# VH-VL binders against Leucyl/phenylalanyl-tRNA--protein transferase (aat): the designs that were tried, part 42

Target 1, 210 residues: Leucyl/phenylalanyl-tRNA--protein transferase (aat), of Deinococcus radiodurans (q9rtp4)
Amino acid sequence: MLAHMPAARTFLQHPDPLTREIAEGYAGGSFLMDNGDGLRWYGVPGRALVPLTEDAGLHVARRMRRELKHFRPSVDLAFDEVIAGCRGHLPGSPERDGEWISDELVEIYQHLHTTGLAHSFEVWQGDELAGGVLGLALGGAFIAESKFHRLTNGSKAALIHLAEHLDRQGFALLDAQIQNPHLATLGVYEVTDKEYRRLLRRALALDVEL
Below, E stands for the ipSAE of ESMFold2; O stands for the ipSAE of OpenDDE; V2 stands for 0.75 times the mean of E and O plus 0.25 times the DockQ between their complexes.

## First folded at step 19 (VH-VL; framework fv_gevokizumab)

Design Y7 (from Y1 with heavy chain P109Y; at its last look DockQ between E and O 0.69; V2 from the best seeds 0.76)
Fold by ESMFold2, look of step 19:
Structure Y7 (fold): chain C 210 residues (1-210), chain A 124 residues (1-124), chain B 107 residues (1-107)
Amino acid sequence: as target 1 above (210 residues)
Amino acid sequence: QVQLQESGPGLVKPSQTLSLTCSFSGFSLSTEGVGVGWIRQPSGKGLEWLAYIYWDDEKSYNPSLKSRLTISKDTSKNQVSLKITSVTAADTAVYFCARDLEYDFRGWYEFDYWGQGTLVTVSS
Amino acid sequence: DIQMTQSTSSLSASVGDRVTITCRASQGITNYLSWYQQKPGKAVKLLIYKASKLQSGVPSRFSGSGSGTDYTLTISSLQQEDFATYFCQQYYKWPYTFGQGTKLEIK
């Protein structure tokens, strides 16, 4: 075949039991985190979704569009550093709460990276890692678990570049889980749990690659 | 070290425009993730958010009041302003500004530092 | 919208008392809850975030607990400076919403 096209079935039927378990939880509409009481599966009644294009509702101001040119995107070049950034451990990062990404969850993300479920999306200024997004790619859904910046606009640039990349690759969903007022300014919107599960089912049927 | 302080007119006549200023120190609105929000509280009642503005000049407004609200910033002066047009007695409240940090999809908290509030009374 | 209810609008207590203030959400909020202290003419202060985490500079006599829909703020030994109004806020689902407040008064 001309291209590798890993569908959600690849992970739902993966020989590695941990990869299967995690894929099943996300395919069911849950997400994993550790709020200090161990790893738990969470669901939300309203799920925050990022539009992939400006036509679909993603807001990119003209000034931000100019700034994006100074951030070079990449996939999976600095996975461990993106995790560290999301935990607030990189030099130059602001103090932030990364407690939900426990040591156990880091090990899980690292394992899922080796099996192809977990990914990092990076943006660079010159040779500096400016920001990134940590997430899971499951069929045509990308579940964006965490983001960070080291340089101003690195996190915002990573999210916008990611949305555009996902659109080019044929993804259907970019999932941010929980809405906040800044995400709302970017056109991020909530859907009900029922609608999320419907959209997710359709996205999981897509055979696309990050 | 982070401090915010509101200033406003005290008394405003109905139908006028209410102008409020939030002056702050110990942080900058040039830093990614940083925003300032406005919240009001009528006497003996609950808090109602009004508007947010962020480092990237993006803004959110309470939908029930959006047509009357304008928020803006002057980053070099460490100031955020809020205007409310066509005020009525229902706009009588203590007005607060507060810092909002949005670094990740999941926040540490909503507001970590607030001002002391400024009372605005709308009377005919 | 998620409604936050503080069933007690006013509490009377004495210095040294252990006091508990409660907050109930209209649906589960997964510990995305903050507690604030408000005194007249003073800046509102964040005390507790994520239901149980103590903000920097807040005395250890303050603690938070709860899960799901039911959350509490506890002051283990009330001090003179603790007489104030206390608000909860959920930040689980936008728009974020506040409780009505519980005024803690000197007995």
Scores: ipSAE 0.765, ipTM 0.863, lowest interface PAE 0.8, mean pLDDT 89
Fold by OpenDDE, look of step 19:
Structure Y7 (fold): chain C 210 residues (1-210), chain A 124 residues (1-124), chain B 107 residues (1-107)
Amino acid sequence: as target 1 above (210 residues)
Amino acid sequence: QVQLQESGPGLVKPSQTLSLTCSFSGFSLSTEGVGVGWIRQPSGKGLEWLAYIYWDDEKSYNPSLKSRLTISKDTSKNQVSLKITSVTAADTAVYFCARDLEYDFRGWYEFDYWGQGTLVTVSS
Amino acid sequence: DIQMTQSTSSLSASVGDRVTITCRASQGITNYLSWYQQKPGKAVKLLIYKASKLQSGVPSRFSGSGSGTDYTLTISSLQQEDFATYFCQQYYKWPYTFGQGTKLEIK
């Protein structure tokens, strides 16, 4: 269930030009998105971070804690399905505007998955994929690109399980990019871009495995 | 078809508690990603968000009004309620409820359906 | 907080006219902008989301454009039922904020 991943420096110096380019951009604090103007690099003045533990500020309601037990987590078992779900194209998953995950970006994610930079984190109920998170892992930093649900609380469960998993694996940073009111209820907090870059540099130096 | 309808007292005296109810149909507040929010608009002024409640019963409040706001839901009745305590003339406004959907994981939301609004006047 | 400014508070036009309403953000909002239509006694209606995407059921004469800080709502050929107040909203940075609105009146 665990995925072997090389250190951040391996991606930053990767022989594959695309992997190297993407790794460099994310290591620099940017993220890719197609927001109607083609695939571009973006940054934000405030960066939303997910606490990895309840002690660090992650808020998991009692009811949600009970629900979590019904979700089984996994890594990289349904990567294509997770992307499809994030785009609103997975059967049984709600329709959604997945425009920022363009066809071009899908191809990039799939390529990065083969090189070990992109990952899926899934949650299951029985044999049914209930939800998941798409992201990139660089050193001790996980950039959560997108999430989806097919079953109720599937995406929330995926994010919470991911945070806990990352903590167990020694990760230091879970990046959700932009704050929103619901994420705030989960304990997601915002830092300045400058502070984010500092934290990112520190996280990138960690040698951990997802 | 998604529909929302606000109901309120119309008139409230200063220092009293304002109670509002949003009744909706065409969707369920038990569905992940669904929320219902309250927005108000004083006469001749812009819109101001007040509070959100989500499918998982999590709540968000306008920080400037948090101490006076309480939002709750009754999923079985498809209703959301808002209470505002210690009202003043500044709370006179048209109050709207709207459906708030999670648009993207990166923190974007959409108010795709609104009610007609209900006027509340605070006066002695 | 991000301030949303609609430079025109009121606009007069005739049926058949091409109408443009502008909205400016105090900082870049990366197309996370919605346009709404408001009529007295009626439910507020979502017209455009993500700066340029037409909401289901909205007539094709409505369109949105823009990027960065500047955005535009366009009605290609104004109809009688389009006289209303239009306002923009950014949902890029919490807390979300609204423009003050532009009232479109019959000339």
Scores: ipSAE 0.811, ipTM 0.897, lowest interface PAE 0.7, mean pLDDT 93
ESMFold2 (binder alone), look of step 19: mean pLDDT 87; pTM 0.860

## First folded at step 20 (VH-VL; framework fv_gevokizumab)

Design Z1 (from Y2 with light chain Y96R; at its last look DockQ between E and O 0.80; V2 from the best seeds 0.80)
Fold by ESMFold2, look of step 20:
Structure Z1 (fold): chain C 210 residues (1-210), chain A 124 residues (1-124), chain B 107 residues (1-107)
Amino acid sequence: as target 1 above (210 residues)
Amino acid sequence: QVQLQESGPGLVKPSQTLSLTCSFSGFSLSTEGVGVGWIRQPSGKGLEWLAYIYWDDEKSYNPSLKSRLTISKDTSKNQVSLKITSVTAADTAVYFCARDLEYDFRGWPEFDYWGQGTLVTVSS
Amino acid sequence: DIQMTQSTSSLSASVGDRVTITCRASQGISNYLSWYQQKPGKAVKLLIYKASKLQSGVPSRFSGSGSGTDYTLTISSLQQEDFATYFCQQYYKWPRTFGQGTKLEIK
């Protein structure tokens, strides 16, 4: 039988130098963004975490729970479309600032997808891509980089389905980086940077798959 | 063109309920990610957020005031309402509504369009 | 909470002047800062976001700069319509918080 390594060590020791560099940055609690001055590593003093279950604090209204049934989740079926959606380039999404996902960052995400660090989580209605989440899976941590919708509630459904999927797969952490008042309505909460790094270290030790 | 306009009573007596309405045009609360927030400014003082409501009817309240606040919407009329119970002189302020866009996890300014504000005075 | 301080509450200037308004955060905010313009009886306007990005439709005489805890709004050549109160806001940590404002008055 092949020896199993924790998924985080797979990327922290990956033969590809770029994959190692990006994995090391995220494992240290930072994240990438391009706010007009080129790619930079960022950290926040209050890191936003999504509870994985309703028992842990995830809020799902009864009508939203019924609507979730109309959104079918998948993993890695439409990676390039999810990136385009997160940049505001797909029909049905309002205009938004996709510039933090610069052309350079797109190329990085595409590369990380080929090495297995970056993923897309999709939700569908029929043949329509309704929304999704772009993120990184590093051990038992999923760092949710960006989300989008094409159809109403597609983004919210993608996030809720993702949380439930991560729980079923044994993940410990769903990281949304920066809190906002709508995320707060879903039960998203902030932890200190020090507490985030402790939780992240524990999550990185897990051997789980998206 | 995005526009918001507040309306309110002008003068309210202590212990009464303050009711405010935000009427808007150029956007819809049916669009995912779209919300409306209420902010107030006491005379000569800083701005204080009060409450948000989003397209999905989810709400966020300032914890310091949560027990006194109720926010609601009427999407078909393009209106958002805020009620503040048991008002005191400390609630005298200019009240603003503003659009909040929360499409993503990061990187967007909170209030891109505001109303003109409406002054509410609490006095006996 | 991150406290935002605008140490100058009022500033006098003449049309044509270069004006600088400052804002200090109680801790680093990594350029997650907006500037707003407020006039009596008028809608509040977003001028600058991400510390230095000019909002669409805002005149090019407005600019933003700074890093860490210290941020600046600059008006390169003051116009009559620029007499107003200016606020900063951080959106780096929840809850988002505002500066107290700087009123720009006719000298």
Scores: ipSAE 0.745, ipTM 0.868, lowest interface PAE 1.0, mean pLDDT 89
Fold by OpenDDE, look of step 20:
Structure Z1 (fold): chain C 210 residues (1-210), chain A 124 residues (1-124), chain B 107 residues (1-107)
Amino acid sequence: as target 1 above (210 residues)
Amino acid sequence: QVQLQESGPGLVKPSQTLSLTCSFSGFSLSTEGVGVGWIRQPSGKGLEWLAYIYWDDEKSYNPSLKSRLTISKDTSKNQVSLKITSVTAADTAVYFCARDLEYDFRGWPEFDYWGQGTLVTVSS
Amino acid sequence: DIQMTQSTSSLSASVGDRVTITCRASQGISNYLSWYQQKPGKAVKLLIYKASKLQSGVPSRFSGSGSGTDYTLTISSLQQEDFATYFCQQYYKWPRTFGQGTKLEIK
């Protein structure tokens, strides 16, 4: 369930121009999305970060801890389904406005998946995909692009399992971009853009595998 | 169709506890990503968020009022309750409840459906 | 916190008029801007999200535009039922913050 991934510099110097461009943008602290006017690079004044462990501030309620046991995590086993779920197009997942993940961006993610930059993190109940996280892994940083659920607590379980997995693998940064009240209850905290970039630089220097 | 409706006492005396109830339909607080929040608006002033509660019973409070706020839910009744203790004249406002959705990391619109609000006056 | 400013607190217009309401953020909010309609005794309604996306069920005479710090709600042809208070909300940064509102009154 481990995905081999090269160092961040490999992506930053990748022979594929698209991979190189995207890696450079994310390494610079930006993220790509379509807000209706085409794909553009965005930043935020404050960046939401997910603690990787409870000691670091990750808050997992007792009930949720019990529920987590019913979710089996995996990496890159259902990439297209995860994208579909994030767009609200996966059967059984909630309908949602996933417009920021445009068709063009889907193609980009799929391309980046082939080059090893984009990944899916899934959770299963039995053989059923229960939820997942779409993201990019760059050095020791994981940028969580989107998440979805099909079963109750599927996305929450995916995010928690992801955090714990990343910690075990030696990652330093799990980026959720924009803070919200619910993420805050999970222990997600916000840093300034300046601090984020500092943390990102440090994370990018790590040689880890997802 | 999503609908929310606030109910409250209308009038509360200073130092008493204000109890509010939000009844909703068209969605469930058992659904992941669904939350309900309370917002208030004093006369002639802007909107102020008070508290959130989500499907997983996680709660968020306005830090300035946290010590006085208690939010809870009854999923089976499609109700969310808010209690505000030790009320003063400053708590006089129209109180709204609204649905909050947390589906994505990148800016899902907050409070896509609201109630009509209920006026609460704190007076002796 | 991001400050949302609606410089016009009150606006008078007539049925059929083209009306524009502006909202300014203290910093760039990357189109994470919603517009709401508020009427006494009625549920607050989401009109526009992501600066320009029309909420389902909202008449097409409503539109949103803008970028960066400056955003505009436009009613192309004002109807009688449109007289209300309109306020913007940013959801680019938590906590979410609201404009003070613009009351659209009949001339």
Scores: ipSAE 0.853, ipTM 0.909, lowest interface PAE 0.6, mean pLDDT 94
ESMFold2 (binder alone), look of step 20: mean pLDDT 88; pTM 0.875

Design Z2 (from Y2 with heavy chain W108Y; at its last look DockQ between E and O 0.84; V2 from the best seeds 0.85)
Fold by OpenDDE, look of step 20:
Structure Z2 (fold): chain C 210 residues (1-210), chain A 124 residues (1-124), chain B 107 residues (1-107)
Amino acid sequence: as target 1 above (210 residues)
Amino acid sequence: QVQLQESGPGLVKPSQTLSLTCSFSGFSLSTEGVGVGWIRQPSGKGLEWLAYIYWDDEKSYNPSLKSRLTISKDTSKNQVSLKITSVTAADTAVYFCARDLEYDFRGYPEFDYWGQGTLVTVSS
Amino acid sequence: DIQMTQSTSSLSASVGDRVTITCRASQGISNYLSWYQQKPGKAVKLLIYKASKLQSGVPSRFSGSGSGTDYTLTISSLQQEDFATYFCQQYYKWPYTFGQGTKLEIK
């Protein structure tokens, strides 16, 4: 279940130019997406962060806590399926406009997966993939790029399990980029770009394994 | 086809409780990522969000009105209700409900479907 | 909070006209902008999202453009049913905020 990860510096100095470029961008506080005009780097005026534990502010309702037990977490067992789900192309998952995950970006994610920067975090019910999170792991920071569900609460369960898993593994930062009303109910909080960059720098210095 | 429709009392007296209902079709509030929100628009003014409720029964309230707002859902009836207590003339507005989707971390159209709104006048 | 400004509160036009409505954000919103159509007694309709994406079922005469802080809704050839109020919304930063609206009236 666990994926071995090199230090952030390994990606920042990676012999693969694409891996190095992407790692540098994310280490700088930006994220990559296609808003219709090709792949570009973006930031946000406030960065949404997911608390890693309930003590840190993660809100898990009692009902959801009970439901979490029915989801089995895994790492990097269904990477392509998670991408497909995030794009609305996985059978049984909701159709969605996943345009910001362009074909080009899919290729990039797949490439980064081979170099160990991009990961999938999955939850299962039995042998069925119920949901998942696509993201990048850089040092002690996990940037959650996207999430999907096929079974009810699959994405929510994936995110909660991910947060708790990251905490156990010694991560310091779970980045969800843009705040929304529902994320707020989960305890997701927003920090300024300046504060985010400070937190990110600290997280990048951690040597942890996913 | 997704549709939403608001219903309300039309007229409410000051200090009373305003009850609104949003009836919808074409989607279910049991589906993950689906939410319903209330927005209001006073005459000649901008839109103001009031409250959200989601499939998982999580709720969000406008902080300035939180003490007066209660949002609830009946998934089996495809209805969302909003109550506003201790109303004043300032609560006179057209009230809308709309569907909210939260599938991704990087923004979905919000709100993608709306009702036509219902006018509520607070007057003695 | 991000302020959304539609400097033109009302606009008069004729059927067949090319119409442009503008929306300005107080800061960059990276194309996280939607355009809505509002008619009395009718459901508010989403027209454009992500600044330029046409919502399903919306006529192709509607288009959106812009970047940074400045965005535009264009109706290439105004139809009778297009006379309405149009308002923009940013969803780049919570809380989401709306423009004041532009009422498109018959000349």
Scores: ipSAE 0.865, ipTM 0.923, lowest interface PAE 0.6, mean pLDDT 94
Fold by ESMFold2, look of step 20:
Structure Z2 (fold): chain C 210 residues (1-210), chain A 124 residues (1-124), chain B 107 residues (1-107)
Amino acid sequence: as target 1 above (210 residues)
Amino acid sequence: QVQLQESGPGLVKPSQTLSLTCSFSGFSLSTEGVGVGWIRQPSGKGLEWLAYIYWDDEKSYNPSLKSRLTISKDTSKNQVSLKITSVTAADTAVYFCARDLEYDFRGYPEFDYWGQGTLVTVSS
Amino acid sequence: DIQMTQSTSSLSASVGDRVTITCRASQGISNYLSWYQQKPGKAVKLLIYKASKLQSGVPSRFSGSGSGTDYTLTISSLQQEDFATYFCQQYYKWPYTFGQGTKLEIK
């Protein structure tokens, strides 16, 4: 009989060396990317965090609230399609810089999905995959690596539905890595690296499931 | 072919409101992820962002100027407008609009296509 | 805010020269850097993004390099149409910030 372990320790002590290595990097506050210099670990001095609820600062306009009901969320239903969408390879997806998700990183994400660290969050209109978020679930932290849409507002709906889902599941942190001006309009805010590491440590101690 | 073009008054008196229009073609502001930003360049100085507006009508303003700025769009006309109230000589600049694409959490170039700019002079 | 410094405000060169323009960030920006070209009365043109990636339609004589805090735009053989002002911009940390520009002038 094994002693109780928080969800994050499952990956930090995982028998698979790759899963363990990636979990350690993210637990330390870094993220993976291939920015033209090969696959490397990165960090940003102003780490972007998504509030999980409107009370915490997530902005959901009245029209968007009405639209959200037409997007049905799911978890891990279309993992490979979500990766393809994030790379700009799905029909209806705009041309985008998906190069930071190199072929090597795709294979890593696919492997991490097999071991339970990497996940996809999908939104659907009818039977159409409208958009999604690719990310890692590490304790009570969800690190949202990439997002995409195929149908208008699919990406925005995926992010908002994801925040709601994480709140329901007891997560403490939704990490969007790098701030941008559109994310700022949604209530996404930056924290210092020191504050991010503090929040991350607390989130990693939570025993929650995506 | 993506193209943006600014239009403005050329000359504005101090304390008046500066109104600018960005007309564009080759893309739509109804497409998710698409936004238009305004940037200015005072003579001999660097570029300074002013405001963004996105397909979902969400807006961001430069905090140092926020109280004087209003950005709006008319998606049907492929136009974005910027107003700056209570102008002074410090608002004399070339004003640009540019396309901002925000498809992902991670980096895109902030502006991939720009207009040619319109000079606005604030003078009595 | 991350400050972007282009230490050379003006640079003289002749057609055919190899030209290097530099940009320094006040802290590491992980290759989240763009180079722009501005000619008077013309639209600003994106040349390079992610420090080294050539924008579509930009001539191959333009290239970008660098890492960490130090970045370089290179024009391998200067053409008449390349006389312009060149700006860098970081897009790693909001708010995004521009360098002050380097004006490339005919010698």
Scores: ipSAE 0.834, ipTM 0.901, lowest interface PAE 0.7, mean pLDDT 91
ESMFold2 (binder alone), look of step 20: mean pLDDT 87; pTM 0.859

